# Designs tried in a protein design chat: VH-VL binders against Crossover junction endodeoxyribonuclease Hjc (hjc). Part 27

Target 1, 126 residues: Crossover junction endodeoxyribonuclease Hjc (hjc), of Archaeoglobus fulgidus (o28314)
Amino acid sequence: KGTRFERDLLVELWKAGFAAIRVAGSGVSPFPCPDIVAGNGRTYLAIEVKMRKELPLYLSADEVEQLVTFARGFGAEAYVALKLPRKKWRFFPVQMLERTEKNFKIDESVYPLGLEIAEVAGKFFQ
Key: E = the ipSAE of ESMFold2; O = the ipSAE of OpenDDE; V2 = 0.75 times the mean of E and O plus 0.25 times the DockQ between their complexes.

## First folded at step 17 (VH-VL)

Design t1 (framework fv_ecleralimab; at its last look DockQ between E and O 0.55; V2 from the best seeds 0.00; counts 0 for: pae E 2.1 > 2)
Fold by OpenDDE, look of step 17:
Structure t1 (fold): chain C 126 residues (1-126), chain A 125 residues (1-125), chain B 107 residues (1-107)
Amino acid sequence: as target 1 above (126 residues)
Amino acid sequence: EVQLVESGGGLVKPGGSLRLSCAASGFTFSSYWMNWVRQAPGKGLEWVGEISSETDGGYTDYAAPVKGRFTISRDDSKNTLYLQMNSLKTEDTAVYYCAREPGYDYDTEGYFDYWGQGTLVTVSS
Amino acid sequence: SYELTQPLSVSVALGQTARITCSGDKLGEYYVYWYQQKPGQAPVLVIYRDSERPSGIPERFSGSNSGNTATLTISRAQAGDEADYYCQSYDESLSAVFGGGTKLTVL
């Protein structure tokens, strides 16, 4: 299931002008590893891919830390990409995530602040 | 070949009831979300309602104008979609289309890729 | 209620490019789909997910989205392209919503 959504996001990323790849074995790697890495020659993304039926989305501190660690080392921006039913992919810089007691979340208050893929690509300015 | 065939349309008086059917063939009916869309004579398309696949819980949703009066159901064993219309009003007069919507794990593609030919429902005194 | 706004009509000369817009609040959060409907026929999906073409739809048909406005572009217009075109998306309750439709006339 996750693979399907990751592949979907890849298509969206390529359509938006990014070169993007899925990272095989991201869940079993001994090193910090995002689900997708993407770049367009200007912007580089380390993406954790999430899909939910509804909000809120919860993320563990560990997976966020891993994402940030990789992004920092790679020279990429760390993003959570969230797919909700019948909505476009929305991208959340990790800095935008709301802190919970032990983890992070994206709820109804945070979701509207997420970015469209064009914004991430720097092609859309409000 | 994917095929959707609506039936059951006809003339009915205001306050009356009518049940439409949509017979599906050429695909695994049970795996798809199904929708009803209507079009009043000379007017635009209006979404009526939807029903998810059984695996997605058989979820239903309706447009405000028909909520409480219309009921969508499906019989996967018969590859048939239904629209039960009660308390019909003159403004319900329209060609009613059934339309297929690809879906997966509570997500959908969001589009209607196949439509039936439609069946005319006329509500008139 | 949530509405998608389309021009009532668009005219295009044969072989030229037609553009049909569809606007709605927060439309940028949702995918836009386009349907072609000819008289006496059921609608036909021509664009999905803003810019994707179903199999069998000519490359002359393209879609784009900028902000809260989607655009269906029909290049090298043919007589057979004369039809009503509807955009479709979803409101915040994830109910499907159609635009009012645009009648495309090929001159």
Scores: ipSAE 0.808, ipTM 0.926, lowest interface PAE 0.6, mean pLDDT 94
Fold by ESMFold2, look of step 17:
Structure t1 (fold): chain C 126 residues (1-126), chain A 125 residues (1-125), chain B 107 residues (1-107)
Amino acid sequence: as target 1 above (126 residues)
Amino acid sequence: EVQLVESGGGLVKPGGSLRLSCAASGFTFSSYWMNWVRQAPGKGLEWVGEISSETDGGYTDYAAPVKGRFTISRDDSKNTLYLQMNSLKTEDTAVYYCAREPGYDYDTEGYFDYWGQGTLVTVSS
Amino acid sequence: SYELTQPLSVSVALGQTARITCSGDKLGEYYVYWYQQKPGQAPVLVIYRDSERPSGIPERFSGSNSGNTATLTISRAQAGDEADYYCQSYDESLSAVFGGGTKLTVL
């Protein structure tokens, strides 16, 4: 299984100054539910966690809409966190995703635009 | 106390074979990915290959110069990592280290936290 | 071809700060790891995940990684820090890759 990847991201978020929790049973909830919620007193995140061996990553319109719905209600920014082998986590605000006819993706044109964890915290953009 | 002890090095002629062993103790060997890294005399470190934990399927991967000639295996009941080296060449002359890679679930840790003392393999006529 | 470039040697005065660089294309997208090797000894991990110290490594060892360059920094250099230092990361084929090594001389 890949359950260790969600724990790895939690550790990285805590090291970066976020408080973060993993949402237990998120895939079984009757309501929109992200994998991780995080905040550092300035930036608040609702995160869908993905790991792939290679690009592209496809996301259904439904899962993106559910993440946005939760983030809006929570007062957070909706992000996809993507882990590729041996690379650092990269973060993609949902507005950065490339739209297909029906769904969304992160491919080789989008991946380099992703943010590092410090950029998500807003320190780079201060 | 984590310990890794390589053995089986020695002198061998080109075209010959050797089998290296790495005896592990002080940790749950079956839960870790293991690596071989070599260092030619007076040269830098060069990765040789890896073997995943049994939990992750026991898969191996190799550096290009040794692929097809070297085989990595493990015996978790004996806490031992092996390197079978066939068709040896003079450029395979090096100290061979075994190295532990902690917490590996397809790329989570990615580094070598404990190394053995190495065993010297000399390939010459 | 993805390769890691290190300077062949770096000199530092006793008590001063040494910096050893490791360069690679898009290296900041990967974690970088650093190893110290003294003559006749096995390598020892001194920095992992760019900037983390394993237990037993003094806080005067630190690391950074951004853009194409990672840096190992050794503050308050001591005679015992004289060694070879290797960076390590991964290439696009998921193979482990070492830099060529840097000999640190403490003057």
Scores: ipSAE 0.461, ipTM 0.808, lowest interface PAE 2.1, mean pLDDT 88
ESMFold2 (binder alone), look of step 17: mean pLDDT 91; pTM 0.934

Design t2 (from s4 with light chain A96S; framework fv_felzartamab; at its last look DockQ between E and O 0.65; V2 from the best seeds 0.00; counts 0 for: pae E 3.4 > 2)
Fold by OpenDDE, look of step 17:
Structure t2 (fold): chain C 126 residues (1-126), chain A 123 residues (1-123), chain B 107 residues (1-107)
Amino acid sequence: as target 1 above (126 residues)
Amino acid sequence: QVQLVESGGGLVQPGGSLRLSCAASGFTFSSYWMNWVRQAPGKGLEWVSEISSDSSYIYYADSVKGRFTISRDNSKNTLYLQMNSLRAEDTAVYYCAREPGYDYDTEGYFDYWGQGTLVTVSS
Amino acid sequence: DIELTQPPSVSVAPGQTARISCSGDKLGEYYVYWYQQKPGQAPVLVIYRDSERPSGIPERFSGSNSGNTATLTISGTQAEDEADYYCQSYDESLSSVFGGGTKLTVL
């Protein structure tokens, strides 16, 4: 199931002008490893892919830390990409994640702050 | 080839009931979400109701909630719309439409439509 | 609930580019789909997921969705493109919503 959504996100990223690849073995590697890495020659993304039926989405401090560690080392921006039913992919810089006692979350208050793919690509102007 | 054929339309009096059917063929019916969309004469498209592959998710337009019931029989490859307490404003061509879906998520679009069946509510 | 607003009519000369807008609050959160309907016929999907074309739909049809406005663009409009066009999306209750429709006239 996760693979299906990641493939969908890849299509969206390519459509938005990013070169993107899925990272094989994400979550199994002994090193920090995002689900998807993307770049458009200007912006580079390290993406953790999440799918939920509904909010809130919870993320462990550890997985966020690993994402940030990779992003920092690679020279990419760390993002959580969230897919909700019937909605477009929405991108959340890790800095936008709400802190819980020991973890992070995206709830109804944070979700509207998420970015469209065009915004991430720098092509969206309000 | 995908085929959707609506039936059951006709003339009914206000307050009456009618049951529409949509016979599906040419695809694995149980793998798709199904929808009813109606169009009043000379008017635009109005979504009416949706049902998931296994009937675990059902949605209605506010205009028909409490009066219409969508259901499906996957063993018969048939979609149904039970319409009760019909009103004049329910007069329309009713289309059944296929929606690609997966579990609780869908592709969001209606890729195949039937020819429609006319429902006329008039005294 | 989301309401999708379309211009009631758009007119273009043959060979010109037709643009039909579909506007709605928070539309950018959702994919937009477009349907073509000719008199006496059922609607036909022409664009899905903002900008993708189903098989059999001419390349002159394209779509975009930016901010709160989606646009169906028909380049090199032909007489056969004369029809009603409806945008469709979803609201927060996950209900399908259609725009009011746009009658495209090819002069």
Scores: ipSAE 0.723, ipTM 0.906, lowest interface PAE 0.6, mean pLDDT 94
Fold by ESMFold2, look of step 17:
Structure t2 (fold): chain C 126 residues (1-126), chain A 123 residues (1-123), chain B 107 residues (1-107)
Amino acid sequence: as target 1 above (126 residues)
Amino acid sequence: QVQLVESGGGLVQPGGSLRLSCAASGFTFSSYWMNWVRQAPGKGLEWVSEISSDSSYIYYADSVKGRFTISRDNSKNTLYLQMNSLRAEDTAVYYCAREPGYDYDTEGYFDYWGQGTLVTVSS
Amino acid sequence: DIELTQPPSVSVAPGQTARISCSGDKLGEYYVYWYQQKPGQAPVLVIYRDSERPSGIPERFSGSNSGNTATLTISGTQAEDEADYYCQSYDESLSSVFGGGTKLTVL
């Protein structure tokens, strides 16, 4: 099952030069599983997709560890893609997440540092 | 066939009140965000107000905040704009417009517009 | 709070490319939408989500949005493209904002 915004994110990834697919049933897999995998022949992304009304976004340590585990085994970079109301998608490498006592977050201090899709795609020149 | 039909426009004196209606048909009204957009004669478009599908989110332009009230009745497929304390600068054609949305967010575009109803504020 | 600024008028010869700009602070963080309005008619959506065309809009219409500026581009401009064009987006307060409009003249 997908959402309208997940479908629109796929369109944006394809426009930016990635081949991308949505992982069906990602939340019910017995194994670590991202929402989207993408690649452009040079870089590969494992993306956890989040849509929120407002900041902050909290992520459990378990879900971050599962995303990293998948990305490492797949040969991809682990990203969180965040959609806030009426804003474009922003992309956050998992290293950019702030730690809380037990978990992780993206708050107003982190959100402006997030990458736009062209920045993620443009990390390679050739 | 999506249809949006505005009504309730007319001549009103400054300081008066008017209520606009927009009758919707040809789609599931309760699944869409609705907007009012106005256009003064010979001028550009100005967004006025927006209401979510279940009325949980309501937004107003600064120029009308405190004077206008947007509402909807999903059982009657009708959008309303209550306009109080009207001023000459509120003279415009008022359009209702449909906006696709996802819960608390929107697609951001107005895919269907009514023909508009003229409101004239003068003495 | 944030205004979208458009040139009041753009003129092009038939067959030439028209470019209509729309400027606003941090506009690239938001999607931009474009509407065509002919005299006596309601607006018609011609570009959504910066660069997508609704069904029925010719391929000569295209759009972009980067930094503080979005641009509507009409390649091979035809006489029927003569109209007013409005950009639309949102500000940080979630208010919808229209540009002032651009009259495209095809001469």
Scores: ipSAE 0.343, ipTM 0.758, lowest interface PAE 3.4, mean pLDDT 88
ESMFold2 (binder alone), look of step 17: mean pLDDT 92; pTM 0.935

Design t3 (from s4 with heavy chain S52Y; framework fv_felzartamab; at its last look DockQ between E and O 0.75; V2 from the best seeds 0.00; counts 0 for: pae E 2.1 > 2)
Fold by OpenDDE, look of step 17:
Structure t3 (fold): chain C 126 residues (1-126), chain A 123 residues (1-123), chain B 107 residues (1-107)
Amino acid sequence: as target 1 above (126 residues)
Amino acid sequence: QVQLVESGGGLVQPGGSLRLSCAASGFTFSSYWMNWVRQAPGKGLEWVSEIYSDSSYIYYADSVKGRFTISRDNSKNTLYLQMNSLRAEDTAVYYCAREPGYDYDTEGYFDYWGQGTLVTVSS
Amino acid sequence: DIELTQPPSVSVAPGQTARISCSGDKLGEYYVYWYQQKPGQAPVLVIYRDSERPSGIPERFSGSNSGNTATLTISGTQAEDEADYYCQSYDESLSAVFGGGTKLTVL
């Protein structure tokens, strides 16, 4: 079920030149299913949407695996989009996630490595 | 017609105290974060403090921590700033400003400001 | 605390494009907001979330934020745009921070 955060991210994605849609039934589908799928004709994204009050963000291995599975099948890049209070959406390729014993995480050391939407769109490069 | 009206400003000696009020109208006061922002004469804007709708979140600028207390009475649609141990550098026009938010998340901007009330700290 | 740096003044002729920069460490991680303030008046929000305009703000106002620099752009600058402009964002403690302000003069 979609949240205001997903809607917010959609707006940001469209502003960045992506066509983006929320995936209905995310989390209840029998098939791997991201929260948002987006594309700009060049780059295609499968996005798991997360919002936290503070770091770290933890993701289950299964959650990440499903995201990767979908992305691979669809021909998209798998991203975790993280929204922290009063910060921009930040995008993390799944390859950037730190592995924990059983799961994945984004902590203070990983967060600065995340990408802006413009970077994901290829419009900006630091 | 959102309206914010500050009051309580005036002349006070260093070390003195003053209590500012901000009367809000034209919107559901209890649904918004509220802020105090000050501006010294001829200087820029400085954020002072903010308070969540139910007062469960309160933040202060380092320059006023321990001396200022922000509070609100949602039943009166009023924001307060209790200023103690005032210093000369606290001299400024004090604005109350509305900050839209959702739950503990905020939009981060101040969309409506009062006219400000002048606080002068001088011996 | 994060420091936001603005040029103290910018001058443009009517009809020209004014650009006011706001620079800060890690500013790209945060949204930037812009306020216009005229003498004797309270600030007015002109840009939020880097590039969004509130209702009532002319389309000639636009904003961007990339890397560590945000920019307020006023295309076709008009005499009434003469004012002080402040950028605003947040530091890592989630405290609001303002730039030093820029005096925009329309020649």
Scores: ipSAE 0.784, ipTM 0.920, lowest interface PAE 0.6, mean pLDDT 94
Fold by ESMFold2, look of step 17:
Structure t3 (fold): chain C 126 residues (1-126), chain A 123 residues (1-123), chain B 107 residues (1-107)
Amino acid sequence: as target 1 above (126 residues)
Amino acid sequence: QVQLVESGGGLVQPGGSLRLSCAASGFTFSSYWMNWVRQAPGKGLEWVSEIYSDSSYIYYADSVKGRFTISRDNSKNTLYLQMNSLRAEDTAVYYCAREPGYDYDTEGYFDYWGQGTLVTVSS
Amino acid sequence: DIELTQPPSVSVAPGQTARISCSGDKLGEYYVYWYQQKPGQAPVLVIYRDSERPSGIPERFSGSNSGNTATLTISGTQAEDEADYYCQSYDESLSAVFGGGTKLTVL
């Protein structure tokens, strides 16, 4: 996976008040593994990290299920973090993903609904 | 010590052409995106063009598209701006600016600027 | 195609806090960068990624970006801070865009 972008996101999470780590070898693990786990004592995240040149982002059903499985067992919220060129990271709880016939996506209709890191840290519901 | 030195500015008539150069030293030139930014006398900054480290991505301001061509020669640590069909509104100090970047995205800021070279387009 | 709007001037007494705004549609989706330019000189980067200071920039410089507005804040403003300040960001076309600039006067 993109190590440079994962490190960038890690820095942003720490600045937002999370303790966060990259999961070493997550792409080769036989167990469900997110790319990053984070927590701040009240909010706990399991994050799948994606970078794309443009929308839409597609995610396989298996990928989403594995993220949810880890998050449930860990006691975390399952999120997708998406980076587009020149834009900040945006965060999408898996419930926000749009279902396709076989899989999931984040497209132009979903992307604006994504959360900024401060919203994730504070869990704004207003 | 990072250095960026622009040259090639001068007086030119409308419709004329001019080629600017920016000589870079003190850093690994081939690892950075490079930019031209201009400033008309007494006016604000205006971004002109950007080129990725291997020239694979190139962007222009709408005001210069089709008239200006950015290029670089990494073997000579030099950035260029070929300016054709010059107009009075192209009169400005032209700055060479360095931009850190990775892959298809950049850090988005200009961390070192040259001293600028003046281009005057007058009839 | 984001237009970045800055006030044309801001005045502050020495030792006071100066705030320079930069507004654009959905600006909080992008990072904002700030440059200081003194007469006859090239611009100097003072803030990047909304709030980070390059080495050599005094701690009195700080920045924020939320919603449609970014702000450069100079606490304990000194006479040498008198300069023009430009914000810069990007639009959806991946074109860089500068604000019109703000003249900071320290009096």
Scores: ipSAE 0.461, ipTM 0.806, lowest interface PAE 2.1, mean pLDDT 89
ESMFold2 (binder alone), look of step 17: mean pLDDT 91; pTM 0.931

Design t4 (from s4 with light chain S51N S95H; framework fv_felzartamab; at its last look DockQ between E and O 0.75; V2 from the best seeds 0.71)
Fold by ESMFold2, look of step 17:
Structure t4 (fold): chain C 126 residues (1-126), chain A 123 residues (1-123), chain B 107 residues (1-107)
Amino acid sequence: as target 1 above (126 residues)
Amino acid sequence: QVQLVESGGGLVQPGGSLRLSCAASGFTFSSYWMNWVRQAPGKGLEWVSEISSDSSYIYYADSVKGRFTISRDNSKNTLYLQMNSLRAEDTAVYYCAREPGYDYDTEGYFDYWGQGTLVTVSS
Amino acid sequence: DIELTQPPSVSVAPGQTARISCSGDKLGEYYVYWYQQKPGQAPVLVIYRDNERPSGIPERFSGSNSGNTATLTISGTQAEDEADYYCQSYDESLHAVFGGGTKLTVL
């Protein structure tokens, strides 16, 4: 399931002009790892991939910090990609996430602010 | 070769009941979501109901909710639609349609359709 | 809920380009799917995920979806393309929704 959706997201990234790969074994790595890394020669992304039945999506502070740590070292922007049922992928820079007491979330107030893939691909080339 | 064959249509009076069947072959039935879609004579397509591969997720159009029941028997590769309290506006050709699914989500399209079975609700 | 609006009919000369629109509120947030139905036959999927073609569908079929409008485009339209065409997507309740259908006439 998760493999098929990540593969489909890779196809969308390639169609949008990114080179993109899945990070094999990202969940068992001793080092900070995103699920996907992508780049198009000017924009570079480190992506944490999430699929949920419904909002809100919660992310642990540890997940977010690991993603940010990797992105800083790699020279990439840290993003969360979220798939809800029957909807297209939406992309959230980590700065857009709402804080909870200890962690982060994407809820109904944040979700509409997410970016479409074309917006992410063109963000720095307007 | 994927094949979907609907049966059980016919003429019924208003308030009556029918059960439709859709026999599936040529694919792993238990791996797919299934749908009923109907088409009144001379009209467009109207989605009726959807059932996930293991029956954990079931959806109905508002026009049929409470009157129709979708079900499936994966051991017999058969989809069913029990239609109760039938009304004149339920008169249509009823198609079964296959949908690739992933637990609680799908690819969202109906890639194979049966040829339909006619249900006529009239005095 | 989203209502999908299609023109009732579109006419095109053979070899020309046919364009069939499908409009709905926030439709660009969802994928759009297109079906062809010939008289007396079941519908056949011709476009999925806005612009992808299933195996066996000619390259002359293409699609787009942006904002509130999706479009099915048939380039080099042939006589056998004469059919009814339906767009399909989803509403916020995750129910499938079909457009009213467009009769494409090739003359």
Scores: ipSAE 0.627, ipTM 0.858, lowest interface PAE 1.3, mean pLDDT 91
Fold by OpenDDE, look of step 18:
Structure t4 (fold): chain C 126 residues (1-126), chain A 123 residues (1-123), chain B 107 residues (1-107)
Amino acid sequence: as target 1 above (126 residues)
Amino acid sequence: QVQLVESGGGLVQPGGSLRLSCAASGFTFSSYWMNWVRQAPGKGLEWVSEISSDSSYIYYADSVKGRFTISRDNSKNTLYLQMNSLRAEDTAVYYCAREPGYDYDTEGYFDYWGQGTLVTVSS
Amino acid sequence: DIELTQPPSVSVAPGQTARISCSGDKLGEYYVYWYQQKPGQAPVLVIYRDNERPSGIPERFSGSNSGNTATLTISGTQAEDEADYYCQSYDESLHAVFGGGTKLTVL
């Protein structure tokens, strides 16, 4: 189920010029690890993959901290990739996430600010 | 070979009812979302309705909502469209179209279409 | 609801490149799909997910989606490419939406 979405995202990343791999056992490792790691020789991404039927998406402070920790150590940018029904993948730098009392969120006000994959790849200019 | 065959079209008076069927073969019907798309004579394509694999998700165009009912019988590999309170503007060729899907998401496109069945609403 | 706008008609000479646009608000959030329809026939999918070709579709067909405009491009247009072309996407109500269609004439 989640694997299918991650595989879909991998295809999109490769199409966008990234080399990308899924991290096996994400969430089980005692060390911080994202769901997907990607790079194009210039930009490197640590991606937490999320799929929801609708907004808002909530993320725990812990999982965001884990993602940031990995990204910092690896030399990657930390992103949340969100898949909503019938929509393209949308990428959110962790800095863009709304802070709640103990969590983070992506709601209807944040979603439009998300990036397309081409923007993440540096190939899209408004 | 994937095949979709629509039936049930015909001439009906305004306010009347009609039930369309789409017989599917050549694929696992229960694994796909199904759609109805219509085309008025000389006009463009208009999406009418869709139904998920297990019927848990159903959507209607505003133009038919409250009048049309989409349903499916996976045991019979058949898609249905019950059309009530028909109007002249409902006159069109009605296509059955397959949409690859999984869980609550889909690929978004219609990869196979039937030949269509003509519905004419006229007094 | 989102509305997809296409030019009613496009004309090209054989061998030239045809471009058919499809514009809509927030179209960048969605994938765009393209269908070819010839007289008396059902539509045929020619592009999905903005720029991918189904098996059997010639390589001269390509797609792009930038900003709020998607484009179907047919390079080296041939006589058999004369048809109606429809773009398709979705709105926030999760309803499928078609463009008005474009009649492509090969002169």
Scores: ipSAE 0.805, ipTM 0.925, lowest interface PAE 0.6, mean pLDDT 94
ESMFold2 (binder alone), look of step 17: mean pLDDT 92; pTM 0.941
OpenDDE, look of step 17: ipSAE 0.709; ipTM 0.903
ESMFold2, look of step 18: ipSAE 0.592; ipTM 0.849
ESMFold2 (binder alone), look of step 18: mean pLDDT 92; pTM 0.939

